# VH-VL binders against Cytochrome b561, DM13 and DOMON domain-containing protein At5g54830: the designs that were tried, part 11

Target 1, 109 residues: Cytochrome b561, DM13 and DOMON domain-containing protein At5g54830, of Arabidopsis thaliana (Mouse-ear cress) (q9ffu6r31to139)
Amino acid sequence: SSLIGHESEFKMLQHQLRGVFTVVDDCSFRVSRFDMLSGSEVHWWGAMSSDFDNMTNDGFVISDQKLNQTFKNSSFIVRLLGNVTWDKLGVVSVWDLPTASDFGHVLLS
Key: E = the ipSAE of ESMFold2; O = the ipSAE of OpenDDE; V2 = 0.75 times the mean of E and O plus 0.25 times the DockQ between their complexes.

## First folded at step 5 (VH-VL; framework fv_ciduvectamig_arm2)

Design A60 (from C12 with heavy chain D62N, light chain N55D)
Fold by ESMFold2-Fast, scan of step 5:
Structure A60 (fold): chain C 109 residues (1-109), chain A 121 residues (1-121), chain B 110 residues (1-110)
Amino acid sequence: as target 1 above (109 residues)
Amino acid sequence: QVQLQQSGPRLVRPSQTLSLTCAISGDSVSSNSAAWSWIRQSPSRGLEWLGRTYYRSKWYNNYAVSVKSRITVNPDTSRNQFTLQLNSVTPEDTALYYCARGRYYWGFDYWGQGTLVTVSS
Amino acid sequence: QSALTQPASVSGSPGQSITISCTGTSSDVGGYNYVSWYQQHPDKAPKVLLYYVSDRPSGVSSRFSGSKSGNTASLTISGLQAEDQADYHCSSYTSSSTLVFGGGTKLTVL
């Protein structure tokens, strides 16, 4: 993927979401300096674009890691689900599913 | 084109229930990319958001603290509309009431024409 | 009282730039990038100018721009025109999953 090595900061929208996003390989990304306040049922979420319509209608879970706690200055690798490839993603969001809320996202364009 | 249509002016006595309806055309009240709000405007308080309803796998409501004990915002999918009910009104509830569509999270891109509500004895 | 603080009035001449501030707290403007700006002409409903602090809807002039620093969001109108004379309102999402508005600012184009 041409995205390998892509690095950007999360755009913070709510829940004090902060961090640096890095594409590591075709199957994983790293987050570093990651901050987040707890939500209801927070997921690593992907969509082709960050507009709300695309996020809610065509978005999907991209990792089985649950974001069910508060994070402070955390760094870790996130592995994509086996059926997820970078060509299906224009945006990676920290998404609270029950409230349809985007805590913050990175654009992959 | 999206349009929100409200009923005409209301005169309500103190302690009664205010009921307003907003009819939607060009979009669905159950659209999972929209939220449907009531907002009022008065010279003394300016613009004041009252509450919203929205569909995301299930229906959700959020209400402003100042009215939370008296307010209900309800969708009606069969008529493609949503309503405001505000109980136990006082003269301080006198205002121009708007319905509005929120998309792109919290921005209101379409507004109804407004309904003047006067609460007096 | 309004939850967000705006100046009651601002004025400018055609061709000038003006800025309107909107100050809240870390639980609204400072905590979220869900700030919107609205223009309201007399006897009309408000019209959205900006959302997400700085994004413009289709049809809104690039003369309108937004920014945020700490707990203060700002609307800047460049190249003032007579039709910009209106009331301007800011709003923000809050930590209680509610919305609050500012008190509004009356812009006079002299």
Scores: ipSAE 0.008, ipTM 0.641, lowest interface PAE 8.5, mean pLDDT 87

Design A61 (from C12 with heavy chain R52Y; at its last look DockQ between E and O 0.06; V2 from the best seeds 0.00; counts 0 for: pae O 10.2 > 2, placed apart)
Fold by OpenDDE, look of step 8:
Order: C-alpha cells, then structure tokens, then sequence
Structure A61 (fold): chain C 109 residues (1-109), chain A 121 residues (1-121), chain B 110 residues (1-110)
C-alpha cells in the first residue's frame, strides 16, 4: 500500500484524545503517545468517508482490540482484522459505538 | 542474525546502582519495529519485565510500576546498545537479568545471555 | 501491574495433550491480543513459542497452539514429548504501555 509509512496526528474531537498514527505494514498501524479518556464501548473504526453520516452508517470495526479504558501516553501496535485493507479506509477513528461518537480520527485520503 | 551481548558487574552492594549494558548486532537500537527491553528472573518473582526504550520518530520509555522510581533504560545510538540503571538496590533485586528485543505484537524474539546480579553487602 | 496467573505446575504423559492457562484482567489479557508464550529449559533464556495469542514464529512446532477467551489465554501442547519438559511463561501487553509476565508453569513429562 502507498500508505506504508504514513504518519499523522489524530484530530482530537473529544475525550482528550491525542496521539500519533503510523501505518506500519499492510495489516497494522502504530499508535504512539496515545491519550484518551474512557468511553462506553470504544473501538477502532473505519470508513471510506470522514463525514459523520458515512462514518455512522457505513463504518465498521477494523480491529479486535478493546479501547474501553483510559489511556495515558500509551504506545502500541494495532492489527487490522483479516478482511480489512487500507484501500477500504479513508478514515480511521476512535469510535464509541453506543453513542456513535468520534473521539478523534486520522484521514488517510 | 540478531545477537544481544550483555555486560556489567555481577555483584552490587545495597543502596548502590545496578548497571548493565546490552550490545546489539544485526539490528539497530533505533529500529521502528523493536522495543528494547530489560527483564529479570528470580525464583521468588519469576520473569519480570522492567522496562524498555524504543524509537518511533522520537525516543520513548516505559517502565514497570514496581521499579519505575528507580529505573532508567537508555539507548546509545553511537554504540548501538542500550543500558539499564537500577538505583538504590536491595537484596530483592538479586536476579538473572536479560536484555531482549520486543517485536510487533510484543513477542520477545531475541534475548541476551543473561547476567546474574547479586545484591549483597 | 500484577503478574498474570498461571498454574504452578502441570504434567502429562508422552503423546497426551496438556493446556496451560494464563489469566489476567481487562487491562491486559482481556484488553489486547498481545499475548505471548515462552518455553524455557534449564539454564537457557526463554524462547518465544507464540505471539499475538496464537501465531507461531518460524521453527516452532505446530504442536504448540494458543487461544484466548475473556481474560484467560491458553497454551496447548499436543503430542507431548520428553523435550517439552520445561518452564512455560505467558506475557501480555497492558493498557499502561507496559508488559507483564505470568508466574510461570513447570511442565513435567511423565
């Protein structure tokens, strides 16, 4: 993928979300210095478009990692689900599923 | 082939500082896919992760809560090595100390030969 | 963080299948799939058997498999052999960007 090596900061929207997003390979990305106040049921969320309607209606979980906790200056690697590829993602979001809330996201395209 | 070679004193007196060095060959201490860690092992406490240093566009460190106030893990890019400093040691710090390379998904795939460090007066 | 919980010892006869559990919390084993297993023979450094719950590095026998449910990860060794007699350790990434090991399990092949 042409996204390999892509690095950007999360756009903070709520819950004091901060961090650096880095595409590592075709199936994983790195999160560095990640801050986030806990939500309800928070997931890594993906969609082709960053507009709220598309993120809500056409978005999907992109990782089985749970984000149901407070993070403080955390760094880790996230593996994409097997059926998820970068060409299917225009935005990666930290998404609270029950409240349909975007805590923060990165734009990939 | 990746190799980790440890060095440092094997005997430390109480209240002194334990210092070890891990020399890296076959990889870079600045690798963006590694987390260079120190781990110790004792019969009473088993394996215990102490901390690591890693480079992701800049240097980061994280330490185990149990030693956070006393520990420093530093990289040395000029020598391609990283070090452990553990201050104010007690007999409880007596253990076999390993340096190791943490990879993606947090598997330690390469280990140093180990250094038995005894804290005794 | 507190150590992950492993049974102190397990035993089995050659050819049998044994399982070693590793129990943590939602902040480690239950929160991430960054669970690894290590085999350690006497006077040797630990050797990684599995990473990311169930992935085997090259050179590791298919007799070793891993799974996870809730806050508990499991290592299964099938077709037990004498050479499998060793200590086994689990580890997990934590929500504090740290690593934690289990207490270790001594496997005896009868």
Amino acid sequence: as target 1 above (109 residues)
Amino acid sequence: QVQLQQSGPRLVRPSQTLSLTCAISGDSVSSNSAAWSWIRQSPSRGLEWLGYTYYRSKWYNDYAVSVKSRITVNPDTSRNQFTLQLNSVTPEDTALYYCARGRYYWGFDYWGQGTLVTVSS
Amino acid sequence: QSALTQPASVSGSPGQSITISCTGTSSDVGGYNYVSWYQQHPDKAPKVLLYYVSNRPSGVSSRFSGSKSGNTASLTISGLQAEDQADYHCSSYTSSSTLVFGGGTKLTVL
Scores: ipSAE 0.005, ipTM 0.657, lowest interface PAE 10.2, mean pLDDT 90
Fold by ESMFold2-Fast, scan of step 5:
Structure A61 (fold): chain C 109 residues (1-109), chain A 121 residues (1-121), chain B 110 residues (1-110)
Amino acid sequence: as target 1 above (109 residues)
Amino acid sequence: QVQLQQSGPRLVRPSQTLSLTCAISGDSVSSNSAAWSWIRQSPSRGLEWLGYTYYRSKWYNDYAVSVKSRITVNPDTSRNQFTLQLNSVTPEDTALYYCARGRYYWGFDYWGQGTLVTVSS
Amino acid sequence: QSALTQPASVSGSPGQSITISCTGTSSDVGGYNYVSWYQQHPDKAPKVLLYYVSNRPSGVSSRFSGSKSGNTASLTISGLQAEDQADYHCSSYTSSSTLVFGGGTKLTVL
């Protein structure tokens, strides 16, 4: 609940990822002005920290939404999987699972 | 510390299959943070990435377009190693072959010692 | 030919700075931030110097720095030392999810 209304911009690392992240409620976030070049198998990904070893070893899928296309200035709501809560997340990443690539992320603390 | 040790025949005849093995210590071939690549080096082509294998809930592989039709990179979890199989070799495949640990975020942070392979009749 | 263009050779004197370029297209160097640089001494495997254009692994001297502008990535070596004499290679991720290398640059420390 303390994160409801949290808003930040994605840090762009790769694939021209851009966007604004907003925590809407306990079960969802909004993404706006979202840009991304397509990857191999891209997921909404969560972890406690953004360092590479934590992202790869302790990271997990946080939504069943498919990021399987190029996005240009898109806005939509993303619903968290039922077992995911905000207190278990330090970072939300746009993560390409096969290449172990962080396209960009937001920090939640 | 991670170590990669290469083994396999150094002489191969044209049209045959080149087979090399890379034994891993200090990491697991099924590590979620690693990808396992074969890279070769020759005077005519310089460094050339050939392909890789890696584990992310399932096994993946991908290959350079130039060799894709005749290459396989395979993991062996029981021996903690991975192999290169390159079919239908020609003298043009003569090169120093390296195995390497890749992290696309990091690049190739550990390399094997290299194996000089000659393709000749 | 190599996919990425590097000068065949560069030279400098001890204490100087030199820059090595790595030029590709919008489908590799220009489109993505996955450029790595490698140092290779004679009869040795390449050693990673930089990844993600400008990030240094632990143990790599701060004299090595990287940058990118458009389709060209650059490695700069400041305070040249005799030990820097080596071959330098760049690599980049491509829009086909593959990896390509440059032709390599021989650095001579005069």
Scores: ipSAE 0.514, ipTM 0.859, lowest interface PAE 2.1, mean pLDDT 91
Fold by ESMFold2, look of step 8:
Order: C-alpha cells, then sequence, then structure tokens
Structure A61 (fold): chain C 109 residues (1-109), chain A 121 residues (1-121), chain B 110 residues (1-110)
C-alpha cells in the first residue's frame, strides 16, 4: 500500500486521547505515546470519511485488540482483521461503540 | 430497500411466553453498523424500548431494566431474523409491539408493521 | 411514567415555528449526544426525524431542526403545515447501555 510509513497524530475529541499513528505494513499500524481514559466498549474503528453518518452507518471494527482500559504513554502494534485493507480506510478512529462516540481519529487521505 | 416483517401470535395467556419474530430483507442481522431492537407502545406508557441485539466483532445484548429478568432477544443469521421472547407475561404486557433497526446507531430508521399483543385469560 | 419529560401537547398556526422539549438527566440527554426524534401519525409506526441531536436523515425536511443544552434537547418545527399534526417522541441513550423514550407530545396545527 502507498500508505506504508504514513505518520500522523490522533485528533483528540474525547477521553484525553493522544498518540502517534504509523502505518507499518499492509496489515498493521503502530501506536506510540498513546494516552486514553477508559470507555465502555472501545474499538479500533474504520470508515471512508469522518462525517457522523459515514462513521455510524458504514464504519466497522478493524482490529480485535482490546481498548477497554486506561492507557498511559503506551506503545504497541495493532493488527488489522483479515478482511480489512488500507484502500478501504480514509479514517481510523478510537470508537466507543455503545455511545457511538469518536474519541479521536486519524485521516489517511 | 430495507424491510422488517413481524410475525407471531396476537393473543397470549398470563404466565406464558410472548414470542415474536422480525424477518429482515435488504440488510443483514449481523451488519456491523446496525442494532436490532424491540419496542412496544401502550396508551399508559407510550413508547418503551425493551432490548436489542447487535454484532460488533461479537454478539451483544442489552435490555431495559423493567424487563431484563424476563426478556431474551436472539439473532438468527441463517434465517436473517431476530426474535423477542418475553417470559411470564401479565396483562400489563399488552401493547403494540414493533421491531426496529438502529442503522444511525440509536436512531431507528426502519420499523416493522407492528403487532398488537393482548395478554388475557 | 416516561424516563424523559416532554410537554403533553403543543399547538401552533400554519407558518409559525414551535419547539418541543425533551428533558432528561446527566445520565442520558445530558451525558450523550445520542438523542433522536420521531414523528408518528395515527395508526402508523414512528418515523425518524433527527438523530445525534440535530442530524437529519436523507429525505427529512430542513424545517425540522434540533439542539441540546444541558439536560434538555429541543425539536423545532418551522413553517408549520397541516401535515405536521402528529405525535412527536424523543429518545436517548443512557449510561446503562439502554434506550429511553419521552412520553410523547401531541402537536395540533390550528
Amino acid sequence: as target 1 above (109 residues)
Amino acid sequence: QVQLQQSGPRLVRPSQTLSLTCAISGDSVSSNSAAWSWIRQSPSRGLEWLGYTYYRSKWYNDYAVSVKSRITVNPDTSRNQFTLQLNSVTPEDTALYYCARGRYYWGFDYWGQGTLVTVSS
Amino acid sequence: QSALTQPASVSGSPGQSITISCTGTSSDVGGYNYVSWYQQHPDKAPKVLLYYVSNRPSGVSSRFSGSKSGNTASLTISGLQAEDQADYHCSSYTSSSTLVFGGGTKLTVL
């Protein structure tokens, strides 16, 4: 994917979300200096654009990794689910599913 | 075009189980952008959300406090439908029952036709 | 005994604007933006007008608008028409991962 090596910071919207997002390869990204206050059921979320309709109606879980805890200055690799590819992602969000809340996101375009 | 079609008995005896089915066309019960709810309406209580099922990497359920000891909402992926089971009904469970899709996440954009269920002996 | 408080009835004349309130608590309307509004004509299922406080689904007239302040959400209908005569319901997500509705408001267009 032409996105390999892409690096950007999360846009903070809620829950003190901070961190750096880096595309590592075709099936994973790195998160570094990651901070987040806990939510209810928090997922790595993907969509084509950041508008609310697209995020809620056509957004999807992109990884099995658990985010249901507080994070402080954490660094780790996140693996995409097998059916997820970078060409289907314009946005990666930290998403609280029960409240449909965007804690923060990265634009990939 | 999404359509929700309800089926099930309209008369139920007290202490029995109320069972309703909602068949989905134009969408999947396992859609990762939808939640599938049962909602009832009566003159004295208005609209009352009862519970939902939804799939987001795994299956989730949540139920209204007023019924959570008696309710089950189950998906059926092979038939593309979901069901309501409400145990130990009383005449206070008499209502017009709807199934609904929450495509806009907690906003209900498609509703079934409604089933008036009477609980009496 | 509805969880969210709406006025039982409101009325207005054609061409006017009216507002319907929906008051909850910090555990629902005040704590989340997952507030929706529904229009229900007699003998029909409810139809969504607004979600996420103020967003209109495709095909809903811009005469319907929404807002929230504190624990109170509001639906405003501008340019009232005879066809707007209906029941209006609000709903909200709650901190218990449930949904609640208001008691409903009957709008009469004079």
Scores: ipSAE 0.009, ipTM 0.610, lowest interface PAE 7.9, mean pLDDT 87
ESMFold2 (binder alone), look of step 8: mean pLDDT 92; pTM 0.942

## First folded at step 6 (VH-VL; framework fv_ciduvectamig_arm2)

Design G1 (from C12 with heavy chain G107A, light chain G31S; at its last look DockQ between E and O 0.62; V2 from the best seeds 0.00; counts 0 for: pae E 9.7 > 2)
Fold by ESMFold2, look of step 6:
Structure G1 (fold): chain C 109 residues (1-109), chain A 121 residues (1-121), chain B 110 residues (1-110)
Amino acid sequence: as target 1 above (109 residues)
Amino acid sequence: QVQLQQSGPRLVRPSQTLSLTCAISGDSVSSNSAAWSWIRQSPSRGLEWLGRTYYRSKWYNDYAVSVKSRITVNPDTSRNQFTLQLNSVTPEDTALYYCARGRYYWAFDYWGQGTLVTVSS
Amino acid sequence: QSALTQPASVSGSPGQSITISCTGTSSDVGSYNYVSWYQQHPDKAPKVLLYYVSNRPSGVSSRFSGSKSGNTASLTISGLQAEDQADYHCSSYTSSSTLVFGGGTKLTVL
C-alpha cells in the first residue's frame, strides 16, 4: 500500500488523546507516545472522511484490540481486522462507541 | 419529519412503578446516530435528564446517578418506541416527563408533548 | 442546587444584548464541548438553540450565539426581541457518560 510509512500525530479532540500514528504494513499500524484517559467502550474506528455523519453512519471498527483503559506514554502495534484494508480508510479515529464520540483521529489522505 | 408521541398514566400511587411510552415516527429507535432519553421537569428541580437507551452494534443504557437504582429505559424495535420504568415512586417524582431524541453532541432536537405525572394517594 | 449554575433571572430592553452564563466543573463543561442551550416558552417543550457550544441548528436566528471559557459556557442574545422572553436552560455531557442541566434562567424583556 502507498500508505506504508505514513506518520502523523492524532488530532486531539478529547480525553487527553495524544500520540503518533504510523502505518507499518498492509494489515497493521503502530501508535507511539500514546496517551488517553479511559472511556466506556473505546474502539479503533475507520471511515472515509472525518465529518460526523460519515463517522457515525458509515464508520466501522477496524481492529479487535480494545482501548478499555487509561494509556500513558504507551507504544504498541494494532492489527486491522481481516476485512479492513487501507484503501477503505480516509480516517482512523479513537472512538467511544456508546457516546458516538471522536476522541481524536488521523487523516490518511 | 420526526415526531415523538407520549402515552402513559397521569396518576401513580406511592411505591408503584411509573411507566411511560414514547412512540417514534420519522426515525428508528435503533438508529445508530440517535439516542433516546427521558427528561423530567419540576418547579423545585428544573430539568433533569434521567436516562437513555441507544443502539450501537448492541443496546446500551446510561442513567442519572440520582435515579440509577430505580430506573429502566427499554427499546421496543417491533413497535418503534421506548419506555420509562421508574420503580418505588414517591411524591418527589411528581413532574412533567418528556421523551427526547438525542442526536449529535448530546443535543435534544425533538421532544415529546410532555406528560404530567402526579404521585399521590 | 442544579449540577450547572445559571443565574435565576436576567432582563434586558428590546435591541440590547444579554448574556446568560452556565458554570460547571472540570468534569463537564471544562472538559467537553457537548454543551447545549434550550429555549422554553410557557407550556411548551424546550427547543434547542445551540449545540456543541456554538453551533446553531437550521432555523435558529443568528442573534443567538454561544461561547465557552474554562468551566463556563455563555449564551448571548443580541438584538433582544419581545419573543425572546422565555426560560433558558443549558446542558452538558459529564465524565460519567451522563447529561446534566442547569437550573434555568428566566429572561424578561422589559
Scores: ipSAE 0.008, ipTM 0.623, lowest interface PAE 9.7, mean pLDDT 88
Fold by OpenDDE, look of step 6:
Structure G1 (fold): chain C 109 residues (1-109), chain A 121 residues (1-121), chain B 110 residues (1-110)
Amino acid sequence: as target 1 above (109 residues)
Amino acid sequence: QVQLQQSGPRLVRPSQTLSLTCAISGDSVSSNSAAWSWIRQSPSRGLEWLGRTYYRSKWYNDYAVSVKSRITVNPDTSRNQFTLQLNSVTPEDTALYYCARGRYYWAFDYWGQGTLVTVSS
Amino acid sequence: QSALTQPASVSGSPGQSITISCTGTSSDVGSYNYVSWYQQHPDKAPKVLLYYVSNRPSGVSSRFSGSKSGNTASLTISGLQAEDQADYHCSSYTSSSTLVFGGGTKLTVL
């Protein structure tokens, strides 16, 4: 993918979310200096656009990692689900599923 | 065009249960982009959010700490409505009760007409 | 959850700009941008003016603007008009996954 090596900071929206997003390879990304206040049921979320309707109606979970905790300056690798590829993602979001809330995201396009 | 129509008793005796219904038109109680809340207003307490129900592949409920032990907010998909049940009421529960649609960012864009509920012997 | 703190009342003359503050804590306004403002005329339900601190729904006048700094959100009404006389309420999401309102502010247009 042409996104390999892509690095950007999360746009903070909620829950004091901060961090750096880095595409590592075709199926994983790195998160570093990651801060987040806990939510209800928080997931890595993907969609083609960051608008609410797109994220809500066409978005999907992109990792089996749940983010149901508070993070403080954390760093880790996140593996995409097998059926998820970078070409399907225009935005990667930290998404609280019950409240349909975007805590923060990175735009990939 | 969303419309919320409230109904229910306006007088409740202490220790009894306050029950209200909010009928929805122009939207669905199971909408994945909405949450359905009850809010009350009184001169002494101002506006107070009580709780909500919403559907996100399954049903969720959130309740205010002040009433969580006494409150139930239930959806009714068959009638496209949701209800408020507040048990063991006291005169402090006397208020103007609103149902409202909450959307993204917890903003309430549509409100019911309000129901003044008086708790009195 | 305690209510957000608003001034009980504010006043201004037509054409002036006024600001209403809404002060919370690090558990609500300070941590989240889910801050909304509502206008309420007598015997009417509240009407949303702003959501997510500063966003206006369609149909809401550009005279209404919002901001947030620290634990305090602010509603500014520019070009004050007689019709702006009403009660104004702020709200914020809380760390307890709940919603809290301010005490409300009565705006009088002189």
Scores: ipSAE 0.086, ipTM 0.768, lowest interface PAE 3.9, mean pLDDT 92
ESMFold2 (binder alone), look of step 6: mean pLDDT 93; pTM 0.955

Design G2 (from C12 with heavy chain Y104H G107A, light chain G31S S97H; at its last look DockQ between E and O 0.16; V2 from the best seeds 0.00; counts 0 for: pae E 9.0 > 2, placed apart)
Fold by OpenDDE, look of step 6:
Order: C-alpha cells, then structure tokens, then sequence
Structure G2 (fold): chain C 109 residues (1-109), chain A 121 residues (1-121), chain B 110 residues (1-110)
C-alpha cells in the first residue's frame, strides 16, 4: 500500500485522546504516545469518511483489540482484521460503539 | 439474499438437552460484520434473546443471564452454520426458537423460519 | 435482566397516529442508542422497522419513526393503515453485552 510509512497525529475529539498513528505494513499500524480515557466499548473503527453518517452507518471494526481501558503514553502495534485492507479505509477512528462516539481519528485520504 | 434454515427436534424431555441448527446461505458465519443469535418466543415471556456467536479475528460468545449456565452457541465454519445447545431443559423452555442475523446496532435483519420446541415428558 | 416495558395493547383508527413506548433502565435504553423496533404479523418472524432508535432500513415506510428520551424509547406510526395491525417489539443493548426485548405491544386498527 502507498500508505506504508504514513504517519499522522490523531485528531482529538473526546476522552483526551492523543497519539501518533503510523502505518507499518499492509495489515498493521503502530500507535505511539497514546492517551485515552476509558469509554464503554471502544474499538478501532474504520470508514471511508469521518462524517457521522458514514462513520455510523458504514463504519466497521478493523481490529480485534478492544480499547476498554485508560491509556497513558502507550505504544503498541495493531493488526487489522484479515479482510480489512487500507484501500477500504479513509479514516481510522477510536470509536465507542454504544454511544457511537468518535474519540479521535486519523484521515488516510 | 441471506437465508437462515433451522433444523432440529421439536420435542425434548425435561432435563435433557435442546439442540437446534441454523444453516446460513448468502453470508458467512465468520463474517466480521455479522453476529448470529438465537431468540425464542412464547406467550408468557414474549421475545427473549438467548445468545450469539460471532467472529472478529477470533470467536466470541455472549449469553443472556437467564440461560448462560445452560446455553452454548457454536459456529460451524465447515458447514456455514451455527447451533444452539440448551441443557437441563424444563417446560419453561417450551417456545418458538428463531435463529437470526444481527448486524450493527444489534438489529436483526434476517430470521430463520422458527422451530417450535416443546419440553414435555 | 428484566424485559423492557411496553403497553400490552394500543389501538387507533385509519389515518391516525399512534405511539408505542418502550421503557428500560439506565443499564439499557438509558445508556445506549442500540434500540430497535420490530413488526410481527401472525405466524411470521419479526421484521426490523427501526434500528439505532430512529433509523429505517430500506423498504420500511417513512410512516414509522422512532425517538428516545431518558430510559424510554418510542415508536410512532403515522397515517395508520389496516396492514399495520400487528405485534410490535422493542429491543435494546444492555451494559452486560446482551440484548433485551420488550414484552410486545398488540396494535389493533379499528
């Protein structure tokens, strides 16, 4: 993917979410200096655009990692689900499912 | 065009195990955008969600508190189906059982034809 | 984990608007927007009318609308028609990662 090596900071929206997003390879990305206050049921979320309608109606979980905790300056690798590819993602979000809330996201396009 | 086809015995004796199968067509039991649930309906209890199975890089299960000690919902990827196993049944388990596909927001958009299961000696 | 509370029955005349309530708790309806409504005709499986409180799947009439306030979700049917006579069920996600249904409401069109 042409996104390999892409690096950007998360746009903070809620829960004091901060961090740096880096595409590592075709199926994983790195998160560094990651801060987040715990939510209800928080997941890595993908969609083509960051608007609420698209995020809500057409978004999907992109990793089996659950983010149901508080993070403080954390760093880790996130592996995409097998059927998730970068070409299907315009935005990667930290998404709270029960409240349909975007805690923060990176734009890939 | 998703279709769910149920099968299994319609009569079960008390204390025995209720077993049903739901065959899936038009979708995959391991779809990362679906969850597969069992729901039952009776005049006394109305609709009651029992449990689900779903795949998100690994298999997960959620069960209703009322039956979690007795219930197992298992996927079968080889046959693209999922099953219900409810142990130690009583007459209170008599109901019309449905399998259903759930998507986002816990909405069920496709249902099986239903299977009336009677628990009686 | 108790069922959501719905009125046992409601009735209305053709053309009228009726509302069915679905009352839960802070552990379900009050905390999450994962509220769905289903229509069920006799000897048929339930059909989803609304999801996420107020979203309509394709093919569902705009006469069906939904809202939520506090621990209570509501289904409104406008321009009531004879074919609307059916049972209606609400459901909600719970804090226990489970689903709970309402007791169901029988709608009679007079």
Amino acid sequence: as target 1 above (109 residues)
Amino acid sequence: QVQLQQSGPRLVRPSQTLSLTCAISGDSVSSNSAAWSWIRQSPSRGLEWLGRTYYRSKWYNDYAVSVKSRITVNPDTSRNQFTLQLNSVTPEDTALYYCARGRHYWAFDYWGQGTLVTVSS
Amino acid sequence: QSALTQPASVSGSPGQSITISCTGTSSDVGSYNYVSWYQQHPDKAPKVLLYYVSNRPSGVSSRFSGSKSGNTASLTISGLQAEDQADYHCSSYTSSHTLVFGGGTKLTVL
Scores: ipSAE 0.018, ipTM 0.717, lowest interface PAE 5.4, mean pLDDT 92
Fold by ESMFold2, look of step 6:
Structure G2 (fold): chain C 109 residues (1-109), chain A 121 residues (1-121), chain B 110 residues (1-110)
Amino acid sequence: as target 1 above (109 residues)
Amino acid sequence: QVQLQQSGPRLVRPSQTLSLTCAISGDSVSSNSAAWSWIRQSPSRGLEWLGRTYYRSKWYNDYAVSVKSRITVNPDTSRNQFTLQLNSVTPEDTALYYCARGRHYWAFDYWGQGTLVTVSS
Amino acid sequence: QSALTQPASVSGSPGQSITISCTGTSSDVGSYNYVSWYQQHPDKAPKVLLYYVSNRPSGVSSRFSGSKSGNTASLTISGLQAEDQADYHCSSYTSSHTLVFGGGTKLTVL
């Protein structure tokens, strides 16, 4: 994918989300210096654009790795679900599913 | 336009179950961008959020701590409505009950007209 | 009682500005921006004025504005009009994944 090596900072919207996002390969990305206050049922979320209605109506879970805790200065690898490819993603969000809340996101375009 | 129409009895005896229904038009109870709440209002307690039901790949409920042991909020997709059941009521449950649609950021943008429920023997 | 503290009443004259406070804790208003304000006229359901601290839904007058500092959110009504006479309620998301309301504020337009 042409996105391999892409790096950007999360745009913080709430829950003090911070960190650096790096595309590692066709099926994974790294987060580093990751901060987040816990939510209810927080997922890695993908959509084509950061428009709220697009993320709410057409967004989807991109990884089984759950974000059910507070993170402070954490670094880890996130593996994409097998049906998720980088060409289907314009945005990666940290998303609290029950409240339809964007804690923060990166743009991939 | 979204409209919420409430129905249910206005008098309930102590220790019984209070049951109310909220019928939805102009939206779906299974909308993945909405959550469906019950809120009550009394002179002594003001507005009090009681609980909600919502669909996000599966059905979820959230309940206020004060009523969590006694409350159930259920969707009914076939009738496009949701219900409140509050068990073991006392006179302190006398209030004006509203249903409401929650959208982005816990904002309640549509409300039913309210049902005054009296709990008395 | 109410988890969020509001003044019981506030008054102002037409054309003036007034501010209504809503004070919570670090477990609600202090940590989250899920703060909303509602206007309620007698015998009517509440109507949302603001959400996410300061966002105004379509059809709500720009005379209503909101802010937050620390554990306190504020609703400001500028250019006060007679029809603004109503009860005003704040709400906040909490760390327990619940919602709480303030006790309400009766606004009297003199």
Scores: ipSAE 0.008, ipTM 0.660, lowest interface PAE 9.0, mean pLDDT 88
ESMFold2 (binder alone), look of step 6: mean pLDDT 93; pTM 0.952

